# VH-VL binders against a6w1c8: the designs that were tried, part 23

Target 1, 192 residues: a6w1c8
Amino acid sequence: MSLSINAVARTQEGKGASRRLRNEGLVPAVIYGGETAPVSISFKDNELLKAVGTPGFLTGLVEVTVEGKTEQVLVKALQRHPSTGAVMHMDLQRAQADKAITTRVPLSFINAAQSEGVSKQGGRLTVESKLAEVRCLPANLPEVLTVDVIKGQLDQIFHLSDVILPEGVELVSLLKGEDHDQPIARIGKSKR
Short names: E, the ipSAE of ESMFold2; O, the ipSAE of OpenDDE; V2, 0.75 times the mean of E and O plus 0.25 times the DockQ between their complexes.

## First folded at step 9 (VH-VL; framework fv_masavibart)

Design v4 (at its last look DockQ between E and O 0.15; V2 from the best seeds 0.00; counts 0 for: pae E 13.5 > 2, placed apart)
Fold by ESMFold2, look of step 9:
Structure v4 (fold): chain C 192 residues (1-192), chain A 124 residues (1-124), chain B 110 residues (1-110)
Amino acid sequence: as target 1 above (192 residues)
Amino acid sequence: QVQLVESGGGVVQPGRSLRLSCAASGFTFSSYAMYWVRQAPGKGLEWVAVISYDGSDKYYADSVKGRFTISRDNSKNTLYLQMNSLRTEDTAVYYCARDYTYIEVSGTYYFDYWGQGTLVTVSS
Amino acid sequence: QSALTQPASVSGSPGQSITISCTGTSSDVGDYNYVSWYQQHPGKAPKLMIYEVSNRPSGVSNRFSGSKSGNTASLTISGLQSEDEADYYCSSYTDSSTYVFGGGTKLTVL
């Protein structure tokens, strides 16, 4: 999905400026990357809070409009107030169509209920990783990666190599070699 | 396997101090905000304190401000709660809990892993 | 300041469907997707059942579902089983930006 949000440019930076912006209901952010200089911006806090609650905003490509000009970006860092969840600061990286990006993408485990491990052998799927770090061109960024566990057996462990990868998408951990093929889920007996 | 193990609970008199620890394993502790949540006997859950992933931000419920201090040692994978000037209303099971979000965010709205808790009883 | 309101108790028979409500304000439930639900059996730690209103962790039965309408979030449990008997808590942020749990709902399976 194409997500968008409006921002305003700002010229003042630093801890003092950031605190003043937040006191005025604005959230400081920076757009960086590409061949263009970094741009300091701000978002209205209520608009940003709604946006970050929208599926795909934190893990997908977002269009940010600053003074009528739109940039495609990826959220790289987000600082929240740990007790209130209010966004305190956000770092945005420009996505260039011909440059690979690295980000984390949600994992979706399908068909567990129909697997022999669950349906016939008394197992339950336990998910150990909810995200996977991917590398791809922006046009290839998936909203979600699927792990099909239909053939899962009791006591089976699923690993990153079991993830169904679209064309042009690589798992960062697997680029380091097969000994980095970490477990992501398992079917095991649960105590009833 | 993600594991959180609390320790340091016990019986103390009002006005005394107690220090709780939470040993973490099975995940990159330094990437997560950590929380203390308590539950008085027969009552519901109450948020107590939170500390950001690097320890730079700390926040407390009004009921414990000025008396409790949250801290962490990322080199030891350990979360702490120093509880001073204890009151009878501080009697509870204390849980440590982990923030769900793995994206480099210092806090979020839900706790995907909880310890089994340690009981603190404050009585005369 | 606002708080999340849950019924104190709910009951149902095995095989039935029940719903537990969690009511707040537009600034902590209605406009945002930050509601989560926890199950707690007696003497045990809470377990995350639903996050971001309707998302289920993969280890949680599909009999559990979450939704919201207006300022009220709901946890629905279909096909009630004896092991579902527990306390259930919702959580979210208040309209004063303070994180809070609901008061809890005791589910009794008759």
Scores: ipSAE 0.000, ipTM 0.449, lowest interface PAE 13.5, mean pLDDT 81
Fold by OpenDDE, look of step 9:
Structure v4 (fold): chain C 192 residues (1-192), chain A 124 residues (1-124), chain B 110 residues (1-110)
Amino acid sequence: as target 1 above (192 residues)
Amino acid sequence: QVQLVESGGGVVQPGRSLRLSCAASGFTFSSYAMYWVRQAPGKGLEWVAVISYDGSDKYYADSVKGRFTISRDNSKNTLYLQMNSLRTEDTAVYYCARDYTYIEVSGTYYFDYWGQGTLVTVSS
Amino acid sequence: QSALTQPASVSGSPGQSITISCTGTSSDVGDYNYVSWYQQHPGKAPKLMIYEVSNRPSGVSNRFSGSKSGNTASLTISGLQSEDEADYYCSSYTDSSTYVFGGGTKLTVL
């Protein structure tokens, strides 16, 4: 189930328009993708702030309703103020059911504490990558990719190929070739 | 590949003006907010100014507010910094940098690409 | 604004592992996982090495790793190589609506 948020179509564009919106407590955004022309929209900043703080909003499918029409989108870009962190602009890509999407999703490492490398051999799991780029249809987009490290040994390196892939989901790096099987974590001891 | 190339630096006297340029390539320039960051000799990094993707919004560090103007020409993939009323403390290497907020990392933004920098020396 | 605290310099021999600390407060490094590390060789552009405490951008060597404990973030470089000799800067978001940089650390490879 996707998250939902309301937006309003923008009536003015160009230089200054976005700043005016922000001064009014609105955040400019654009929906693009597919055969339909891009649509300029705005969010209420407080609503967007709440949404951004909701797990899955930035990484999953989102339903955006504009003038009664709902579209499924992915957040593809987000600009923040360099100091305050306030959202200044957001790019949203339309998700088409029959079109593969490419995006990054979070990695979740489970059973590290129970692994032999950690529990018996005195190692600790170090995560080197928290994200992985996937290609899949929108309907198959996972919220998270799991890496089970239960069988992990001391000095073992985990790679993208160790990720448990849901059906219909591909790791983009692996599609480039076996030599792109990047390390994502390891069980090791700190060197003195 | 992403490239940022600064130019326009030099030696100027206090009170004078200088205009820096940053030529961008290898990415959709108009989709990114851009920064000027400077580094005084022997000092750390300090952000100077930021401009939104469409140039509609601009912000400045207090140290340069009222004196510096950031602008961009998206048709030319170029970022500018107009520096007026220069002071000795403005002496620094000036970098242009691309703003990147990675969506899947909630709340995080960083400078993922930097130019080589251009030296501005303000001295009597 | 006060900069994050980094050691002025660190050194190590080839093959060793070194760590650069970046100490802030509970209002910046301690409060957020928005720590980044940049590498800068003399006369070269800064390069993003780590973001979000421990994530590496594409193309960055796995010899570079990041971590955080309390108010201190750390950059670890394993298998130290001569090309690692450079200046390193940390950065963090703050709850005071600021983005702050560290003072920088000069890494010397002996």
Scores: ipSAE 0.024, ipTM 0.561, lowest interface PAE 6.3, mean pLDDT 88
ESMFold2 (binder alone), look of step 9: mean pLDDT 89; pTM 0.913

Design v5 (at its last look DockQ between E and O 0.07; V2 from the best seeds 0.00; counts 0 for: pae E 11.7 > 2, placed apart)
Fold by ESMFold2, look of step 9:
Structure v5 (fold): chain C 192 residues (1-192), chain A 124 residues (1-124), chain B 110 residues (1-110)
Amino acid sequence: as target 1 above (192 residues)
Amino acid sequence: QVQLVESGGGVVQPGRSLRLSCAASGFTFSSYAMYWVRQAPGKGLEWVAVISYDGSDKYYADSVKGRFTISRDNSKNTLYLQMNSLRTEDTAVYYCARGFTYIELEGTYYFDYWGQGTLVTVSS
Amino acid sequence: QSALTQPASVSGSPGQSITISCTGTSSDVGDYNYVSWYQQHPGKAPKLMIYEVSNRPSGVSNRFSGSKSGNTASLTISGLQSEDEADYYCSSYTDSSTYVFGGGTKLTVL
């Protein structure tokens, strides 16, 4: 299943135009990338607020419809109001079926309760990273990456290399070398 | 271990001032928006103020605008609330709470860590 | 004062399942996935139990679950235990760019 949102093309550009759009309940955005020229768009604030709260919108492939034309994109940058968290601007990058993409995918840690570290040794799972950056073709983009901690022991640290990878999916940090195999979770003794 | 510890509460007469502090530890304090939320005795939760991660932007509930000032010192990992012209209806336990991160691209808009609160009593 | 409506109290016996409702409008509950639930024991700080309607943070028992139907979000506690006796608050981020809290529900374990 793909996520979708409608947008309108905008002809108003520049700093002053973006401020006026936001004052009218519209959020400026840009679609760029590929061989097509960038297009300036806007979203209705309430529709974008709904979309951002939908799982996978910020980390997966999204269909954006502009004046009847649909494109697959990834959210590449998002500016939030520093006090309220409201989205102020979005950068969207076109995804092409035959070109690899790089994006962030949620991590799901499973079976912690059944592990010896938690069930027998008084530990609990502490998650240190919620996302991992992947590289794959758009068709191979998973909605979530699983880390199975069933064999976890007390004081064990889980790393990016412990992530279960579907075929065609690579972890970007591990492509940079094994010294980038960062911790993502640990089983530690709970005092509370 | 994320920890938030409020201090500075007490008993004060109407019209007086009080300053609250919240000491933060166990996370990168300067990456988070921070909130004050209060709870009058026997009542529910009410947000009071928010300050951006770098302190550049501040927002207040209508009931406290012009009387309260939120601030932070990121070098000391401390959040503050200066409370002026206190009224009896300001009597409450005041909590600091951790808000969203500036660069978080996942679900937001919840308060995942709270302090234990500090009691402010405004009475004649 | 609160924009979200919760029952004032709910009760149950150990081992039962109970549900606490949180009713708002389409603009604060129905159309958005920003409902959170907080547990507060007497004299203690609130603790996040559920975020984004149904997600459970690390360290929260799987006896707690969240759901939404129309403009009503629900917190369900299964296998009720005496330590679950507390006040429970829902909250949401609204399209007015503000947080709102429910009035709270006192859970009594009989």
Scores: ipSAE 0.430, ipTM 0.769, lowest interface PAE 2.9, mean pLDDT 87
Fold by OpenDDE, look of step 11:
Order: sequence, then C-alpha cells, then structure tokens
Structure v5 (fold): chain C 192 residues (1-192), chain A 124 residues (1-124), chain B 110 residues (1-110)
Amino acid sequence: as target 1 above (192 residues)
Amino acid sequence: QVQLVESGGGVVQPGRSLRLSCAASGFTFSSYAMYWVRQAPGKGLEWVAVISYDGSDKYYADSVKGRFTISRDNSKNTLYLQMNSLRTEDTAVYYCARGFTYIELEGTYYFDYWGQGTLVTVSS
Amino acid sequence: QSALTQPASVSGSPGQSITISCTGTSSDVGDYNYVSWYQQHPGKAPKLMIYEVSNRPSGVSNRFSGSKSGNTASLTISGLQSEDEADYYCSSYTDSSTYVFGGGTKLTVL
C-alpha cells in the first residue's frame, strides 16, 4: 500500500513560472523515468507539507494522481528553501513494476534496551546510518528494514549484513562485495 | 554526466567589479539550488552564496552581502556571480557547486558536484 | 560563521588507518546529521566523499567512513593509499540555515 497525493499538470514553463506557482501556494515538481516523457506538475504546498511529514513518503512508493491518471513514483530528490527549509521542488521517478528500483529505506533498530550491551553493560545504541540503499522490484519495496540488536554487546558494531532482508530485496552496498559491509550502528558508552 | 564549468575570473583592482559564470550540463539545471564557494590561495573553503532552483531566493555569506549578487538563467543553464566593490580578501578560486537534498527523513543538503573553479585576483 | 575545527595535518603510512576530526557546536555538527566530507587534491575541485555523517556516494571507496559523536564528526580512512594524500574538508548545516566548512586537514601519506 503506497501513499497517495494529488497534483496538477503545469501549463506554464520558463523563467518566472515557478515563482508564480509558489506565490499561489504551489510547489513545482517533475515526474520522469520510463519510456514516457517527463511531466511537469505542481502540488499544493499544504498538502505536500502534510505528505512530507508522513512516514514513508520520502522513502517509499507514492501514487501521484495527475488529471485522473495515477502513477507510482519515488521521491528521488527535493530542494528546500535555504533559509526556511520548505520544499521548493521535487524530482519524482516513475516506478515500473517489472524494473528494479534503487532507493533508500529507513532502518529500524529493535530490542536495543533489552540487549546485554545496554541492559547489563551500561551501553547505549548509537545509530550511524538511518537509511540503507536497496535494490528491488517496486512490489517488494519495504517500508522499513529491521535490525535486531538483541544480541548486542558493549562495543559491538552492527553492519549492513545484520539487516533482516525481506524477499526480493538487496542491499546495494553488499552487492558490491563483502568489503562494502558498512557499519550502521554500535553499542557504546558514549552519547551522541 | 554532470558538468560545471566556471569562467570570468581574472585580475582586477580593488573597488572594481567582475562577473563570473558557471555553465551547467548533464542534469536538469532548473531543478537544483546552486552555490558559489570560494577558496583563497592556500586557505580553506568558504561558502559564498546560494540561489534557489528558480532564482526566487538568494542567500549570502556575511562577508559578501551587499556586494555580491548571485543569479541564474535557467534557459541557458548558467549560474552567475556579480561581484562589486571587490576587496583584496576576495581573492580566491571561485567554485560553482550543485546543491542536493537527497532522500532523508529530515532532509539533507550537501554539495555533490563542483566545477574546477575560476581564479579571481584582486590586487592594486 | 566560524569554521569547524579540524587538525591542520595528519599523516600515516600506507595500509594504516587514520582519522580526521571535525569539531563544531550544538548549532551545527551536534544538532544535525548533515555533515559532509570533501577530498581535494592540489589544483583540483573538491570531491564529495561522505554525506549525512556516514554515507558514501556511488564510486567512493569503502575505505572512507564517517561517524559522529557529540559535536565532533570523524572521517576515517582505512588501508591508506598514496592517492589518498589530499586536503580534506568537513562541512555542516547550521541552525542559521547556512553551511560552514572546516579549516581543512592536509593528509600526508608517508
């Protein structure tokens, strides 16, 4: 189940058009990818704000409806206001059911408090990576990847290889070789 | 492939003006915030200015505010830096850089591509 | 804003691991996970090596890794090679919605 958001096709292009959109409370974006030509669209800023604040919007499949047509997309990039941090522009890549996608997915670390390193040895879990890049078909894209740290000891470092991978999901770094097994968290006594 | 090429650098006297350009290719220029970053000879990197994807928002370092103007022409895929009232301390290699906010829960900005830079020398 | 604090220089022998520190404040390094590291060879443009504290862009060697603790970020280069000799700069987003760079660290491979 993917998130959904409505957009409208942009009718005006060129210098000043984006500024006008912003003045109208809209956020410009582009949908690209596949055999179809790129499409310039805009979102209502308030709706987009809500969407961006929704877990999974930035990291999962999103259904964008434009003029009655719905497409599955991934948020690939966004530009924020340099001062306010507001989203100013988004790049959306089309997801095709039969083509593997590459995107980053949130990592969820569970059972830290119950781990021996934390519960008995006085350690604290420090997360070094919040996201991991995966390759999979759109249908197999997980909302979150889980790392169970229940067996964690003090000074233990967790790696990408410790991630519980769902079927059909690959970690991009690991595809490059075992030497690309990056650390993602550790149990130590130091605070962040 | 992403390419950024700066031009317009040279030798000028204090108080004079100079305009730098950065030609962009290999990506959708109008989708990205662009930055100027400079580096004085033998010194470190200093953030100079940023312009939003559509040019509607501009931000400057205190050291150049009121003297420098960043702009862009998306139809030409070109970034500009108008430098007025130049000072000797403005002597530096000026880099244009692409600003990127990748997928992250809180949003993240960094400079993923840089030009090779153009040298500006301000001397009497 | 004031630059982030880096050691002026570090050195190591081939095959060794070295670490470059980048110390900021709670208003930059400490407050955000928006630390980036850049490699710069003489006469060349900076190259992004690490973003978001510990992530490597495509094409960057896994010998480069990043971490953060408190107000200090660290770049670790393992298996040091001669080509790693360069200047390294850290950068961070700040509370004032600006960017701040470190002073740079010259890495010498002995």
Scores: ipSAE 0.020, ipTM 0.539, lowest interface PAE 6.8, mean pLDDT 87
ESMFold2 (binder alone), look of step 9: mean pLDDT 90; pTM 0.930
OpenDDE, look of step 9: ipSAE 0.012; ipTM 0.541
ESMFold2, look of step 11: ipSAE 0.000; ipTM 0.496
ESMFold2 (binder alone), look of step 11: mean pLDDT 90; pTM 0.930

Design v6 (at its last look DockQ between E and O 0.04; V2 from the best seeds 0.00; counts 0 for: pae E 14.4 > 2, placed apart)
Fold by OpenDDE, look of step 9:
Structure v6 (fold): chain C 192 residues (1-192), chain A 124 residues (1-124), chain B 110 residues (1-110)
Amino acid sequence: as target 1 above (192 residues)
Amino acid sequence: QVQLVESGGGVVQPGRSLRLSCAASGFTFSSYAMYWVRQAPGKGLEWVAVISYDGSDKYYADSVKGRFTISRDNSKNTLYLQMNSLRTEDTAVYYCARGYTVIELSGTYYFDYWGQGTLVTVSS
Amino acid sequence: QSALTQPASVSGSPGQSITISCTGTSSDVGDYNYVSWYQQHPGKAPKLMIYEVSNRPSGVSNRFSGSKSGNTASLTISGLQSEDEADYYCSSYTDSSTYVFGGGTKLTVL
């Protein structure tokens, strides 16, 4: 279920090294986490571009193979060029089967069109958050979290607590307390 | 705890130079784009410059382009702003700020941590 | 890159709810859900209060909430307290892959 991508180990670091890598069509990255030392790696730009465009790559478990060794990782950070959006660097965190991970997963809002607020009351669903931060074991990491807005009324605000949580998955914000039950969407009148 | 501490501000005459520093702690400095944002007295916020995580890429506001240089030393967790050919309109509190980039999108989308700022006054 | 439009000032009494608007265009506030709000007390650095329209960073009171409709984002402060008196700035990502700040709003607690 996890995506896979190949990388090569690198030893050179710094401004010059990164610039050289990019000029060579490579993207620098680092794998960290656990008791193992961080590993500096690079991806082929074209392969990474394809991977980044693949659903789940940025939000799910990824298998990275470096010199024949495969590790499960999460994309924790992605640096993009401020103007072009080109990927410049990635931070990858190792996932261990027996250790909880924290990562953001996409929210999927379903049944908006059929909701009372939209279908009959003339409202429109506005998504304010596309991702939610979860804590779970790697094996329990969902590809997406579902929010069913079928019962939504006009002017209704949906919160993190409205997310349908799979077994073993916790919302990080909610773990901090009820006062962290943040809004994630609402049905309101369109101003456009 | 994330901390950003600016220093190097002061009073200078027009045409002179000044170098600001921002000491970062409490996070992996080398993983974040860093920004300088300034605020003239009684005015709003204006971004000045940005530098990528490894310093390989830099961008400047038009108002400072050619005069200011942003740099960083990741081994020292320090951000710099070299300000040359200073003008009276450069008078402002200068903040360093950490930029947050959403993984699935391009660029930085907000500044989640700010320093206390350092005042730069350019006057005759 | 014109600044986002904010009211110059708003006021409210303790316990009341106030809203600060931030109006942009379809090329910034309207196009993206990347509006952020910053609180700035006199002589202090800005503090992130809201990001991505409606998300609160850890440690920010739930009295602060954000929303967006069309090209206008809003910051709502409920249960207004004296410590809320400050300047508030909105910001948005733009189509030009840049950022634009609002002009700021001075909130006075009466």
Scores: ipSAE 0.020, ipTM 0.557, lowest interface PAE 6.5, mean pLDDT 88
Fold by ESMFold2, look of step 9:
Structure v6 (fold): chain C 192 residues (1-192), chain A 124 residues (1-124), chain B 110 residues (1-110)
Amino acid sequence: as target 1 above (192 residues)
Amino acid sequence: QVQLVESGGGVVQPGRSLRLSCAASGFTFSSYAMYWVRQAPGKGLEWVAVISYDGSDKYYADSVKGRFTISRDNSKNTLYLQMNSLRTEDTAVYYCARGYTVIELSGTYYFDYWGQGTLVTVSS
Amino acid sequence: QSALTQPASVSGSPGQSITISCTGTSSDVGDYNYVSWYQQHPGKAPKLMIYEVSNRPSGVSNRFSGSKSGNTASLTISGLQSEDEADYYCSSYTDSSTYVFGGGTKLTVL
């Protein structure tokens, strides 16, 4: 799936420029990366708020259209107003179709409630990592990686090697060797 | 800028209760697991408790389990530690810490930002 | 007592390299890469210096490095400077969402 949002180029710079944009209902952002100079842009506040609430926007590839030109980007940083949650600024990294990217993808743990560890043995699934770092070409970037824990027993630990990987996707930690197969979840009771 | 500010410390008698607060700003509080770590005067660091980003999972050190309760109010960007049945060995500076980020895998399970701490003294 | 063992103190002269050890078990150090190191100056909150055994956060000098061999993690400070004088703690998690610290090491710059 591909997510899209429109932006406008911005030319105003200086200390007050970002405040003036926000006062007009616009959110400043920058696009970095590749061998092209950074580009300053802005988004409409309401459009951006809807986009960041969409699954996959913050962790997946996004198509940003600036004055009719589309760039494929990843969200690298997002700053929110601490009281209102409004997006204050966003940093975006360009993704080139023929070059591998490294980014973090959400982990989805499914079937925990139906497992014997949870349903019969008094356990709860504890998620130790909600994200995993992947390497792939942009076209192969998944929205989410699934870990099926239906076979889980009490005291069982799930590791990165338990993640179901689509074609063309590698887990960066596992490329470093078997001793980098880190725990990502476990079924257990409260611990001492 | 990320900022964590603890409050609610003070001097209390053994057996009494205190509630600590940690006000968070400069980041999306509801996207992070939050931690309490304490340090007795002249001693080392001791992990106390952790709460998941949405408050659904909580874990405690054995030394405080059953007496302390960690909680959060994401609408107020505030982390809490309810400390009941306080003992003299609970005397410490209590730090609020952040460790998990939504977007980055780096820094997972580590305390990248710390508050200034609040002192709790349990004495009679 | 701490689950991770550190020497109580180490010392070195300016310009030298020193190493602080952090020894645990296979379940808290050996089999996993969750070791981190913190620097704490007197009266201050701890500061993260090394995470995931050997990675430096942005803004930490490359004079600080981390490694692991068997059940022992190590923090090495090269080119020792007077401002490095502080307490140093290792940390790791040992089970689901629980965390342990070493007992701390006081570094004295002579």
Scores: ipSAE 0.000, ipTM 0.406, lowest interface PAE 14.4, mean pLDDT 80
ESMFold2 (binder alone), look of step 9: mean pLDDT 91; pTM 0.933

## First folded at step 11 (VH-VL; framework fv_masavibart)

Design w1 (at its last look DockQ between E and O 0.54; V2 from the best seeds 0.00; counts 0 for: pae O 8.1 > 2)
Fold by OpenDDE, look of step 11:
Structure w1 (fold): chain C 192 residues (1-192), chain A 124 residues (1-124), chain B 110 residues (1-110)
Amino acid sequence: as target 1 above (192 residues)
Amino acid sequence: QVQLVESGGGVVQPGRSLRLSCAASGFTFSDYAMYWVRQAPGKGLEWVAVISYDGSDKYYADSVKGRFTISRDNSKNTLYLQMNSLRTEDTAVYYCARGFTYIELEGTYYFDYWGQGTLVTVSS
Amino acid sequence: QSALTQPASVSGSPGQSITISCTGTSSDVGDYNYVSWYQQHPGKAPKLMIYEVSNRPSGVSNRFSGSKSGNTASLTISGLQSEDEADYYCSSYTDSSTYVFGGGTKLTVL
């Protein structure tokens, strides 16, 4: 289910080297984590942009192939040009099958339109958080977490605890305690 | 709630200058690239200018390059568009728009919030 | 930058499904999944309806859906309602690290 992308190993490091790569239409990145040393790599700019634009690339497991070797990684950080949106750098963390990973997963809110708060009471669902941080083994990483708001009433606030959790998946915030059950959405009257 | 409110529009003669403002609220203004998009009467949307989150980078459409200047004051949560040497073809509703960005994954894919727009009319 | 091509107008009856096309090139729509759709009612600001080809922002009806094939993106509106009557604009990221808009489509609900 994981997306795949090709990269090239690079030997030159530093700000200057990164600038040169970008000028050549390449995007510098680093793979780190696990028992192996970090690896500096580069992606083709357009290929990376295409990949980044694919749902799940930034939030799911990705297979990166470097010199014939494929590794599963998570995108941990991504820097874009603040004006154009071009990818400038990417940090990739290795995923190991036997080690829990922490990453953010998209939230999907379903049945909002059918909820009483929206359908009968004229409310609108406002999403306050689009992502939730989860802890799980790589094999259990979901593509999306679902929140069913079908029973939602006007002025109701949904929390992380309302998320339907797949087996083996934990919400990091909830692990910290009940006081960390933060709001993620609300049904309220539309102001716009 | 995210709000963008444009102001400064009006009627001006060709060759004159006008300064538009966009007051932002309901979000961390300094985290987002901001855009100006305009729409001539009865016409489509046209990208005008963009400014980076910290104002260090600016880009303009060819049609306004050299005449318009985009700027921002993050301390005031305000976006500006200085329009010089105005032409009749600059007549349009000018919208400020926020570029969508995840804080951890900075970048603009689309315009998620728009102001109500302010009308600029350039006529002799 | 060349504008994306949209039909000038489309029409449908209430309850019907209509599709608006947005045709670009391999340098924009065809190359990236960064297509967005905006709805604009007369005298109002544009509203984001779809982003990244097929994603709906919160508050947007599930009657709106987006897709892409080749260099053409599509906005489909199912169960057409009178309130859907508006102008619709597509937009896409480009190879030049810019954005381009379509010419807009006027949707009439008969």
Scores: ipSAE 0.014, ipTM 0.563, lowest interface PAE 8.1, mean pLDDT 88
Fold by ESMFold2, look of step 11:
Structure w1 (fold): chain C 192 residues (1-192), chain A 124 residues (1-124), chain B 110 residues (1-110)
Amino acid sequence: as target 1 above (192 residues)
Amino acid sequence: QVQLVESGGGVVQPGRSLRLSCAASGFTFSDYAMYWVRQAPGKGLEWVAVISYDGSDKYYADSVKGRFTISRDNSKNTLYLQMNSLRTEDTAVYYCARGFTYIELEGTYYFDYWGQGTLVTVSS
Amino acid sequence: QSALTQPASVSGSPGQSITISCTGTSSDVGDYNYVSWYQQHPGKAPKLMIYEVSNRPSGVSNRFSGSKSGNTASLTISGLQSEDEADYYCSSYTDSSTYVFGGGTKLTVL
């Protein structure tokens, strides 16, 4: 029913403490937001590596258990090692059931291979955005947003307005005005 | 369209140096970590090196550490591999591959676009 | 040396389904969802076919699917076509912050 991970509260602070945690195979993180003070925690690196590879962990609601207490959170930020991509730090925001959240959700482009642009006109879909920022209540947060490109033609550009939105979900960029309907994918020919 | 084009391969003797280039187009090059992957003739794929999106951090396979240097010029959308003290075992096709973006939360551990490769032959 | 084990070759007739296996350990396949599959025709660069075990990038036919069970990932190709004849490589990201590739499997379409 839900993505989950165990964490340990950490009380040690200071210069180099985060670096020493990572040397011990631990990843520092913080839980913040809501009416409760921020809590510093750590994850086991191997458990976190498994968790972040689970679809929806980084973009959906996650249950984090700290000393037997479970909190529903949203991953708001990651610090990754710039060369290897290993997670070095994670920011978690508490989710409140009655308040809208803003987060990024994966885009899934379907039916490209069956489109005339790809199948008959020699085109290839190029994805320009893998995520879209949404606003919704926590209960309405989708794991993925679909863009159906079945009617795509060669040289067609798909925009945020082409995203299929579930009930209760809004695209943040489109709330900013009509000129924020940004490109997200294109069917075009390879140079070959 | 995303395009990666390697160049600079050739035939060299052991102990010599060679510099590979990879010209990138069709995406924001400076947002992506970039990789070199090689394939010896008739053999499988081997990861060689990675460089962060801004060039500030670099990581190498043990087989090339101390001999190869990865670098990039984001103003020219070009990735480089400086290969020093070449050995016969370095003979391979060298591929440039696009890695993860620093702003991406998912999908970080695969190579979605590859160049066509450039052949390096090290023989006496 | 390859840390991921693939059969050296597989074959099938047009229209059949075949499966290529990729066996590793809990540290690279079993506990993690970072397996990718690449198709490589002779003289060409590898092409990403499957990422994160089972996801297809845009433009890849739904005849290609991926799965895993325990320490073994699988690439399944249904409705074999002559154009599917190629080498196929699996790969994974390890907890040592390195990428490992399988030794490759040559698919022959009879």
Scores: ipSAE 0.296, ipTM 0.714, lowest interface PAE 4.1, mean pLDDT 85
ESMFold2 (binder alone), look of step 11: mean pLDDT 90; pTM 0.933

